# Designs tried in a protein design chat: VH-VL binders against Tricalbin-3 (TCB3). Part 20

Target 1, 208 residues: Tricalbin-3 (TCB3), of Saccharomyces cerevisiae (q03640r272to479)
Amino acid sequence: RVESTTWLNSFLSKFWVIYMPVLSQQVKDNVNPQLAGVAPGYGIDALAIDEFTLGSKAPTIKGIKSYTKTGKNTVEMDWSFAFTPSDVSDMTATEAREKINPKISLGVTLGKSFVSKTMPILVEDINVAGKMRIKVEFGKAFPNIKIVSLQLLEPPLIDFALKPIGGDTLGLDVMSFLPGLKSFVKNIINSNIGPMLFPPNHLDINVE
Below, E stands for the ipSAE of ESMFold2; O stands for the ipSAE of OpenDDE; V2 stands for 0.75 times the mean of E and O plus 0.25 times the DockQ between their complexes.

## First folded at step 8 (VH-VL)

Design q01 (framework fv_pritumumab)
Fold by ESMFold2-Fast, scan of step 8:
Structure q01 (fold): chain C 208 residues (1-208), chain A 123 residues (1-123), chain B 107 residues (1-107)
Amino acid sequence: as target 1 above (208 residues)
Amino acid sequence: EVQLLESGGDLVQPGGSLRLSCAASGFTFSSYAMSWVRQAPGKGLEWVSAISGSGGSTNYADSVKGRFTISRDNSQNTLYLQMNSLRVEDTAVYICAKGHTYEWSGTYYFDYWGQGTLVTVSS
Amino acid sequence: DIQMTQSPSSLSASVGDRVTITCRASQGISNYLAWFQQKPGKAPKSLIYAASSLQSKVPTQFSGSGSGTDFTLTISSLQPEDFATYYCQQYNSYPHTFGGGTKVEIK
């Protein structure tokens, strides 16, 4: 059965605002050690996420396909989602201040023991899209959820642009490693998500 | 010539409420992030809360989330901290601190500090 | 939260001594680290930002170094006015967190 996404998108928007601070900290805690390990390979002294928030706008659910005959106490659905937030670079300073917007930046540090400078690289032009299978198993009666299973049906589309700000002269040299850094960031995402969510893997959340 | 002057500190009972103010001068107030930092008597510094230049983004330490509200009035160059459900452990000198840049992202250091205002929570 | 571990918690020194204070972050913070000086009964004074950049008017005996997780504040030749408590602070992400402080006291 096909379900209206308007209601669900309204609900998810409210949940997203509550969860976003938790997600922000988890990403920084897990990713920054990996970035620190890679920095010497690029000839830089430090590399870290200095800001991570996906803003107040939740991913949009584009469609829900429900499957019949999945079992007596089971509901199986495929959710199509997209996340294409507004970039701060496309906003005036006033607009950027007024809106709770995605703010993702990397800090690149050059220098050691004598002189050190950090330059921000903004992550913008974000485009994420995918399809997730959600399986809900009921324990005793319809309202009682026992297990929620999550699986990405294919690797999601994850695309973005890296935009250095400040340090124009040093930025020209830094630009030479940005394609490699972008590929490395995508690999970090895939290595962290893959074992949990890419087929044949799935994530089970026990509610009961 | 940047000046930050805190006021509103008082003796209050546990469970009480208090509002602190920080009057700013010598810079374009609306263009800079502002924070409250506290220091309990004889202890170290603890960051409490931050607000972006427009007031559109706020952040709080876990110890004060749900109880404290940071706000600003850019027309009066004044930063506020509304403190509710005060606890004995909230006893501290509360210091107003200015971020160094126009910043909505949260990455900034403090370039100027006020003198602080003492809040004592005791019966 | 990013934990900032500062050492030593206190030290005794004489005028003219070289003093070194260290600060360690529980995770990488690039160079988003500041150092502050606080004298008894007074508000903190900003000394260093971006791990190594001196604030205007800060005396040249102060210097900072480090990146990632390990940072150092050095006072090359301690002056009478330098007896104070020193704090490091990370501003890589919210919540901003401070080290426990290092009290530099007269020997």
Scores: ipSAE 0.000, ipTM 0.395, lowest interface PAE 22.8, mean pLDDT 76

Design q02 (framework fv_pritumumab)
Fold by ESMFold2-Fast, scan of step 8:
Structure q02 (fold): chain C 208 residues (1-208), chain A 123 residues (1-123), chain B 107 residues (1-107)
Amino acid sequence: as target 1 above (208 residues)
Amino acid sequence: EVQLLESGGDLVQPGGSLRLSCAASGFTFSRYAMSWVRQAPGKGLEWVSAISGSGGRTNYADSVKGRFTISRDNSQNTLYLQMNSLRVEDTAVYICARDQTIYWGTSEYFDYWGQGTLVTVSS
Amino acid sequence: DIQMTQSPSSLSASVGDRVTITCRASQGISSYLAWFQQKPGKAPKSLIYAASSLQSKVPTQFSGSGSGTDFTLTISSLQPEDFATYYCQQYNTYPLTFGGGTKVEIK
């Protein structure tokens, strides 16, 4: 039903702008310690997310499939979602300030004791799509929501491009470095999301 | 390091057309937005037009909108300004300038300028 | 359009003088203001960006301050090579707009 998807997408687009600053800080707080821990394995002295905003464009729910009650006080739904934010690589800095677009950059420091330079890397061309199973269990007093369970039905499609800035002026072989870094970033995403949301795992939210 | 060299300025009659070029060197051209700025003899600076690094987005001053077209060829590291329906008040030195990258952690604005090319529109 | 008003339009000064040039925007532009120097017959040279940040290789006698609508360029001790016309420019919003210029002349 396109109508139910329409209201949800309207809600998500308004909520996304309000929640984005909170999400940005939570991602940095959870990811940067992991990046610091594995940077040496990739020949990197330091690695951190310097800036993280996903812009004003919310994920879009493309479809909702509801199931017959799986239990006495439960409802189960599958949501298809897509997240394809606007690419900022073709905007001037003035246009980027005028528009709220995704701004994701990685600070990378390469070198040894005698040689060390920082090279910013933009994360762009972001494309995420997947299916989420949502299970709601109701309480017995009134139709209170007791537990909301979230689970991805399959690993989501996650793709992006890494675009270094100034790497050529630092004398770095960026071409040989980027494929390894991209794989590492995907591994970090999977290791943070997998234990919560990839089958057979699920995230339970208690609502009382 | 960075060099910007304009060419194409000439004496032209009102209603005529002219194409300016700006040859860039010493940096990764496709990573920078570029602008054209003009200066009439004895007058101040006026921004004319801007183009994004890929060439997919352009902006124009109202005084030239519909008459001028900015474009670029990233394979040749060259910026262009096609000027049509020229007016006497378009008489100026036209200067290309390097805008900033979209990296907003550190943002230097119009950090390099060319020397300019003179366009005279006179009957 | 955001209008940029510079004052004064011209001033006369001697080597060693402290020179102050002001720039006012018709609406708030945060810190998105740049200062340029231009000598007769030459292209402009960038001095300051983000209202107060010096471009590389610009002497420390130049400084910028201000935010919102009111901005100042200060030359703490005028050198012979500093006699030029100075322009402010906002880059907060298109169209980009310049001030009318301030000519710093030898007294």
Scores: ipSAE 0.045, ipTM 0.534, lowest interface PAE 5.9, mean pLDDT 78

Design q03 (framework fv_sutimlimab; at its last look DockQ between E and O 0.03; V2 from the best seeds 0.00; counts 0 for: pae E 8.3 > 2, off the site)
Fold by ESMFold2-Fast, scan of step 8:
Structure q03 (fold): chain C 208 residues (1-208), chain A 122 residues (1-122), chain B 109 residues (1-109)
Amino acid sequence: as target 1 above (208 residues)
Amino acid sequence: EVQLVESGGGLVKPGGSLRLSCAASGFTFSSYTMSWVRQAPGKGLEWVATISSGGSYTYYLDSVKGRFTISRDNSKNTLYLQMNSLRAEDTALYYCARHGTFEWGSYTLDYWGQGTLVTVSS
Amino acid sequence: QIVLTQSPATLSLSPGERATMSCTASQSVSSSYLHWYQQKPGKAPKLWIYAASSLQSGVPSRFSGSGSGTDYTLTISSLQPEDFATYYCQQYHSSPPYTFGQGTKLEIK
């Protein structure tokens, strides 16, 4: 059975504005050390997330399917979701400056002995979609939640575009390494999320 | 043929200093992230420090942070580890290792040197 | 921090026998980030199996690796004299430190 998602999307929109700054900092803190370890064979000395804000537009829940064949004191649901934040390149200078909307940029440092150059790359055209199974186990007294289990039912759609900023990429063969960098970014996402959430794995959050 | 040759190890008193070197050949050294890994006599492997290909980023084992400094000279194909305020617990064979690439974001320590012995004793 | 625990600490077998050793992570790690190294006495470690199951160039086909999540294994189908060594698993799932297991010493009976 499919449930209405209007109330949930209203809640997520309000919650996202509060939670997003925390998520942004956690992503930078966890991902930048991993990016720094990548360099061999590609002429790249360093990669780092320079700015990471996902903006005020929350992920959208497209549908909820509730299951009736779950055990007693458990609720199982499949949530279909999509996340398509606004692109910085489509914003006015004022909107971008105020940091109200998403701004994700990667710093790429190219170094050979005495020469080092850092080039910013925007992450845009973000499209994330998937289906997540959520299982809630209640304690002895409803509504006390004991455990929340999360699992992605299939590998999520994760797509985006990498856009070098400015004409100061003159003399760099930036386009030749963008496909490799894009694959690398997807691999970082998969390596952080896959072991926890991709089938057959699942994440258990103990609330008690 | 990839080769890594460590040197600079020796006997030193507690509180002393040593500088280790690793001479690299057979590959484009400036394109590779490098690490130091140590092994105390009869014990297992312990990662010590990592440096990015151009030297912009360095990482250290907590117990050596502030005492050890990893650095590199890409023009000389040489990796360094400056070790200060040495302790008996730092006694180990120190290996230079190269980070190999399996795929983007996934890397190994694909080549290792022979190691250089550091003994901290009074 | 992720801790890798190898079992058994010592494995005593004869040539021709099958060897199996395990590496267990304290939390889930991607198989792409789990690697195995072989170290013989007095020698430097050698990368032996990368990304849990891929044999490094020059590694004999009698070796195999498998696993996902928290549980990984290295198997030698029929031991040869040159296989007696210490084997270490290693991960880089999160930021430093890179962690190694304590090693499994494969010794001749």
Scores: ipSAE 0.000, ipTM 0.468, lowest interface PAE 13.9, mean pLDDT 76
Fold by OpenDDE, look of step 9:
Structure q03 (fold): chain C 208 residues (1-208), chain A 122 residues (1-122), chain B 109 residues (1-109)
Amino acid sequence: as target 1 above (208 residues)
Amino acid sequence: EVQLVESGGGLVKPGGSLRLSCAASGFTFSSYTMSWVRQAPGKGLEWVATISSGGSYTYYLDSVKGRFTISRDNSKNTLYLQMNSLRAEDTALYYCARHGTFEWGSYTLDYWGQGTLVTVSS
Amino acid sequence: QIVLTQSPATLSLSPGERATMSCTASQSVSSSYLHWYQQKPGKAPKLWIYAASSLQSGVPSRFSGSGSGTDYTLTISSLQPEDFATYYCQQYHSSPPYTFGQGTKLEIK
């Protein structure tokens, strides 16, 4: 059963603004320790996330498939979603003006030296699409929601651009290693999302 | 209202141990990274340790590594700092502080407790 | 490790005067990561300015922050009695330590 997404997108937009700061902190706290001991290669000694926010524009639900054969207190749905924060085509002029853009900066440490030379690289033009299974568990008092369970049905399509904004390159050609760095970053993303959202795993959010 | 209340401080001899607690209320404790910051008498602020919201990741000041352990019990909304092998230089008022994140993904210590005093003296 | 150096260590001024204090970083710090805290004697620090120039809720408009790179400044346009305190700058990068400056004590002349 295909459902309307209008109300859901409205709700998601409101939720997104509230949740984003929390997500930002969680991402840094969880990902940076993983990066600390890993050298991406290409002359890079260390990589870290300096800033992480996906902005105020929420992902857009493009489609919903609902399943009728669910438990007495559960509803299961498949959502197709897209996240393109730079796309303002579905926004009013006011919304577009007031939106907060994503800001993701990577700290790239170059060279093997006692003096760390860090070059900031921005992540831009973020584009994500995917399919997610949503399971909602209701409490005793309908329509109160108790738990929302999230699971990716497939690896999401993730695209972005990397933009160096300065720093001491130590003579390295930044442009030459950006493609490799991009791949590395994608792998890090997948490695973190996988355990959390890929089958058989799922993320349970208690909304009580 | 966000509240952080430290406890567990006191007088201890060098080499001794103390366990500090920070009781949190007024916010979803499990959603926030927490830190301990200390201030020696008449001195400035010094970051001591940080623990991620879920408790999976901890960070320490170099001088306290191996001696101090930061932990948390999200079910009790409580932050802890186990301090072993205490030294005179550890004497300080110890604050627990919440990490706040604003819209651009930068982080601050937006709420602090009133601190608990740890005195290490022979 | 980033070291933050504040200047001056002590600033003696009278109410109504303009106060200016600096925070210098040993290496470039993004403005998003530079914060200021106010601490009064016997009290816990309070977040005062975040992201170099954004005032925390409740902070009077006479306060301002500016700077970039390695040099940051906190300014009070017209000092009020309640403004006399110690101010600390602090940096928050992706990795610890989250260092503080040594503080500038703003005292009444």
Scores: ipSAE 0.015, ipTM 0.551, lowest interface PAE 8.2, mean pLDDT 86
Fold by ESMFold2, look of step 9:
Structure q03 (fold): chain C 208 residues (1-208), chain A 122 residues (1-122), chain B 109 residues (1-109)
Amino acid sequence: as target 1 above (208 residues)
Amino acid sequence: EVQLVESGGGLVKPGGSLRLSCAASGFTFSSYTMSWVRQAPGKGLEWVATISSGGSYTYYLDSVKGRFTISRDNSKNTLYLQMNSLRAEDTALYYCARHGTFEWGSYTLDYWGQGTLVTVSS
Amino acid sequence: QIVLTQSPATLSLSPGERATMSCTASQSVSSSYLHWYQQKPGKAPKLWIYAASSLQSGVPSRFSGSGSGTDYTLTISSLQPEDFATYYCQQYHSSPPYTFGQGTKLEIK
C-alpha cells in the first residue's frame, strides 16, 4: 500500500530545524578525523571539511509502501525520500524567504612538504534520493513499540556540483582534478553510511 | 579462538534436500552477520547467502532463491542453511563465514570454517 | 551485479621475484569494501588485505594493496615459498550480492 506523507513531512520539517545543526556538527566531527593524514590522490595532498551546514529545508518523504504480511508482531514499510536543500520550487514565498541555505566548503590542499596551499571548493546543488526500509517490532502489550529497524534498500542516489574558488593563484588546472575529487567524496559518504545502513547492516532503535 | 565448524554435508540425489549447520564458538555469535560461501571442486568462491546478526534480514544468490533458506539460532550459537530442490550445480564445499566489523574491515569475511562437502549426483 | 575480473589468471614466478596482480571491477566500487583473500589448496580462504590496502593481522609486510574506483592491485615485493597460493578479490559496493573475482593462481615457475 501507498500511504499519505503529509503528516510525516510536517513532523520532519519541525524536527529538522532542531536537529540539523547537531547533525551538521556530527558530520564534521566524524569525517574530518578520517580525512587527517590521507592523501586523496589526483594531485590533492589533503582534504578537510571547513564549513558544513545542511540548511533549514528538511528531507521529504515522497511515498510510503506498507506490508501487512511480515510477521506476528511486526510492521514493515518502505519510505521513498529526497533531500534537495537548495530547491525552493516547492516552497511558499514566506518559506523561501526564511530559508537558511546549505553551505558546504571543502579545504583542498595542493603541494607537498615545505610549501603547500589550501583552496576552498564549494559543494553545491546537493540532490539525495533513496528508499529506506522501516521495520517496527511491537512489545507484549499492544500498541507498545519495542524496536524500530532502519535499512537502506539500495545505495542512495547522491549528486552534487563542485565549485572551486580562487584556483588561479597556484597556476594549476583545477578542473582536471574535480572528477577524481567527486569520486573520492562519494566514496567517503558511502564508507560512512554503509556500516550503519547498507544491507545486510541496519540500525536498530530500542524504544523500550 | 574463533571457531566455525560446519556439518550436514553429504551425497544427495537431484531434487533432494540437506540441512547444513555451523557451530560457532569463541565470539559473541549474536553480534555478527554470517554468510555461507561455496566452492565447486577446482573452481572459485561463490557467495550463497547472508543473515543479519538478529536474523531479521536475509539475502541470497539469485540461483538459490526460493530453494535455500538461511537461518540462525542465537541461543545455540548455530547458523543453518536449508537446501531444497538440489541440483548438480550446487555440488560444492560449503563454508560458514563471519563478517568483519567496521573497526577491522567492513563487509569482510574475517573467519571461515573448513567447509562441509555437498555432492549432488544420481 | 558487479563483476570482478582478475588478471592474470595464472602467475608463474620464482621465489625472490616481485608479483603483481590486478582486480578490475565492472563499475566503480568503494575501496573501503574491496578485499583480498589467500587460499592454499585444501584449506579455507583467509582474509589477507582489507579496504584495498590494509593488511590483516599476521600478513607479512612484503604484501601491499592499492587502487581505487575500478582498478585494484595486490603486490608482493619479494616472493617467499609460502606465498604460492590463489588470491581472490572480493567486493561489496552497497548491497548483496557479494562477488569474488575468479582468482589469480600464483605458482612456482
Scores: ipSAE 0.012, ipTM 0.585, lowest interface PAE 8.3, mean pLDDT 82
ESMFold2 (binder alone), look of step 9: mean pLDDT 91; pTM 0.931

Design q04 (framework fv_siltartoxatug)
Fold by ESMFold2-Fast, scan of step 8:
Structure q04 (fold): chain C 208 residues (1-208), chain A 121 residues (1-121), chain B 107 residues (1-107)
Amino acid sequence: as target 1 above (208 residues)
Amino acid sequence: QVQLQESGAGLVKPSETLSLTCGVAGGSFSGYYLSWIRQPPGKGLEWIGEIYHSGSTSYNPSLKSRVTISVDTSKSQFSLKLSSVTAADTAVYYCARGRTYEWSGSHFDYWGQGTLVTVSS
Amino acid sequence: DIQMTQSPSILSASVGDRVTITCRASQSISSWLAWYQQKPGKAPTLVIYKASSLESGVPSRFSGTESGTEFTLTISSLQPDDFATYYCQQYHSYPLTFGQGTKLEIK
């Protein structure tokens, strides 16, 4: 069965603003060591996330399908979601005016010892969409949740644009460099979430 | 009591799409996963993918780009399409009913008799 | 992917013998292992599930055990109908994976 998502989207919108600072720090802590390891491969001295915020607009749940398995203690749901934090087409004029935009920037540094230059790159036009399967196993009685299992039904759509800011490109061939960097960033995302969430894998969360 | 039976063309040309259907009779497949499993001549078993009554699917990553499994509950059938076939896809194809227990994946309590699909020019 | 390794690949035995075949998982699968019997030209049939549970209608001479990542299938007194190829299958993690098979043949 398909069900209304209005109440869930209202809840997610309120929670997202509170959670965003925590998510921002977790992403920087986990991704920056990986970026540092590959900088020499691009002929640069350092590559790191400088700033990370996804803004005030939460992901939207577009649909929920519920399934019933054999045994009354298991519920399975497929959630369709979209994350388009720069998109205002679904907002009122007041909401659009008061929206906080995403700001993600990457720093590319060239230099040796005391001489260095940095080129900031903005990540913009973010578009993420996918389908997630959520399986909830109850203990002895509802609402006693024992295990929550999460799985993406297919690799999600992940797209964005990389835009250098400032006039100094550090002598890099930006037209060749940025497409390679974009592919690399997508590969980092997929390599980190794939083993946990891409089919046929799933992530189990023990609630008890 | 439960019977599964494969049907479809036994000969497919290279680069074309292999299409098979499994009919389910004599018992419920509601609440069960329905799988396709193959066995090349003289070799072991390889899981292809599964589908739930609702249409939710999970595929073997080695085949995911070529595989589509669908279900037709009104006909008590589920089907396999495997695109861009080569000689390596020559195998006996089985459909099977997967029983899940607690948080396990599928183990298979009922199997179809299998159908040989040969990929040749 | 979880790799399932069976040993031996071929086992020769006589009617009345006690026979044991082994299956080893490359990582922990708890008890989520099944054993199947396949006779020539036939589909596999379920013998054991959840490592040690006997499937309904299967003779009591079949039994399964587990110790860590090592699993065994034992036939206590081999009968003529038992000569077949046996496969183990893990169902702890996806993709579902099978062992390469053990062919049990007459000596």
Scores: ipSAE 0.000, ipTM 0.416, lowest interface PAE 19.0, mean pLDDT 79

Design q06 (framework fv_fasinumab)
Fold by ESMFold2-Fast, scan of step 8:
Structure q06 (fold): chain C 208 residues (1-208), chain A 122 residues (1-122), chain B 107 residues (1-107)
Amino acid sequence: as target 1 above (208 residues)
Amino acid sequence: QVQLVQSGAEVKKPGASVKVSCKVSGYTFTSYYIHWVRQAPGKGLEWMGGINPSGGSTIYAQKFQGRVTMTEDTSTDTAYMELTSLRSEDTAVYYCARGSTIEWSGQAFDIWGQGTLVTVSS
Amino acid sequence: DIQMTQSPSSLSASAGDRVTITCRASQGIRNYLGWYQQKPGKAPKRLIYAASSLQSGVPSRFSGSGSGTEFTLTISSLQPEDLASYYCLQHNSYPRTFGQGTKVEIK
């Protein structure tokens, strides 16, 4: 059976604003060392995420399918989710000034120390969708939640576009390495998510 | 190898019902929607509806509401589309197609069945 | 319902020509649009998804562009095997809706 998602989407919207700064820093801390490792392979001095915000718009839960309780204090559900943040290029000038804009940019640097030049590459047209299994275990004082377990049922759909700006000023043939960079970024995402969320793995959150 | 294989051609009289099958292989049947699309001879594609095989929830186009029924059999990995009260204008090739359960996914209608010709004539 | 309008309804071009087919949505659908090719007597095949992403195995002469309400499918250097009907499909909302189709013939 499919259940209403209104209350859940309301909760996620409120939680997203609080969690986004934490997520931004965690992504930079884990991804930037990996990007630094490939920069020499692309013939550049540095490659890093210089800005990472997904904006104020939370992921949306599109459907919940509940299963009969598998145990006396356990509920299992499959959640379909989607995340498509707005691009700055799709906003009016007023909207871009007023809102916390989704903005992900990569910095490509040539040179170092006192003499360096950086070309930004925007990550836009972001489209993430997937299906996850959620298992909720209740404590003795039902309906209090004890543990929430998360698992992705299949690799999620992840798409985006890399859009360089100002590349002509650096004399780099950026078009020649963007397809390889995009593939590498997708590989980093899969290698970081797989051990946590792909079956038979799952992420447990203790709430008790 | 992902494959959707449909049942064979049918000839029906006006007022009869037809039930077309779509057997899937090469992927987990319950992970994707199955959509049904028809095409009258020489005409364009028309979406009829879809079913989530994980639980059997359905979405039908308004034009077919009350005449179409979509079902699934998870024991045989087969989806079905039954159309009742057939008219001559229901003569068409009927296709099943795999889609995501999420309406904006890039996986919409990525794999199609070969089609089933249904002819309605006296 | 979101209406999808294709232009032109049919066209005839020579091998090697650049062909452009346009699809207009009555409401914004961002990039939730696919392009499908149907050769005579066969089932449709997806060419493009997410408005501009090329389906694996599809020749690079096919490309898609656009967002919001205006979309184009371009065939650079038309080939004889491209004789087919082409359809756009929006998958932003239910009901899913197709354009009326564009018939491409070779002179």
Scores: ipSAE 0.000, ipTM 0.415, lowest interface PAE 20.3, mean pLDDT 75

Design q08 (framework fv_iratumumab)
Fold by ESMFold2-Fast, scan of step 8:
Structure q08 (fold): chain C 208 residues (1-208), chain A 121 residues (1-121), chain B 107 residues (1-107)
Amino acid sequence: as target 1 above (208 residues)
Amino acid sequence: QVQLQQWGAGLLKPSETLSLTCAVYGGSFSGYYWSWIRQPPGKGLEWIGDIYHSGSTNYNPSLKSRVTISVDTSKNQFSLKLNSVTAADTAVYYCARTHSYTWDSYYMDVWGQGSLVTVSS
Amino acid sequence: DIQMTQSPTSLSASVGDRVTITCRASQGIRSYLTWYQQKPEKAPKSLIYAASSLQSGVPSRFSGSGSGTDFTLTISSLQPEDFATYYCQQYSSYPITFGQGTRLEIK
């Protein structure tokens, strides 16, 4: 059976608002040490995530395929998901206000003993899509879910744009290293989620 | 242009393990599901399972306790093992390439030649 | 499991005829249906996916229609090479299931 995604997308939209601050902090805690390590390679004194929000629009579940007869108290599902910014040309004033595009900014600092300047690089137009296998094992105790296992079927599609602000004031040719920085960011994502979510690995969440 | 070649045991005794291998030539192994389908003599098609090139599997529940599908991306090959065979497992077994993008398509467009497996008492 | 039932199980036709084969799902499958052609002693060939999308290289005389539970495969002008067994296959839910087949024979 392909399940209806309407109720699930409604639930995810509500959960997304609650979870986003937690996700923001977790990303900063895990990524900023790695970014600090590459700053010298670009002739920069510091590089770090300043702001991180994926906006108010949650990822959309496009389809769910369920398995039958998967075992005692077990359901397996394959979820197809996508996350893209809203099309501005189709927005009402209310939608434009509420469906903010993701805002991620990187702080680039060029320091000297006398003066330092920080320039933000904005990460926008994020496009993420993939397929995830979810296995739910039911228990008898409330909430009747014992464990949830998550696995990506392969590396997801991840794309974004890097938009520097005020680069010329730092005396850097920022456009020359953006492709390398973008590749590095994609490598960090793959190296961090690969061991956790790519087959044969999976992430187990114990609910009870 | 893309071609599948399959091989493996043809005659088995009850309780033995069926083992078949399928090799992919002339095209990309990545980005596809790779499926096994069987057809008993004079009967219709039965889906056994599929595997994504990353190793993620889907099995027919009627066979799940006995079936294993695996992939070897370095050789562009995938394999089927079916344990504890009986006469009911006598069939022509096919391997196939499966197109499945965001679930709006699922079709097998390139097939192996088929392998007759006979389980004799 | 989703059961796929084809009708008729067998039919006879002449070259040039319009032939229609029906497939019914035991529950709603949207448009997640593929049609195959199989000749004796050969592997099946995919003809149509997503209920109505003709696969590249398949003659335009083949067409598919339907959604939900009722589907049809139509051959607008039967050719000698079209005599074969035809199968429908759903992909709305695992396990993937096939219809029992419709054998198309020369009259």
Scores: ipSAE 0.000, ipTM 0.516, lowest interface PAE 13.5, mean pLDDT 78

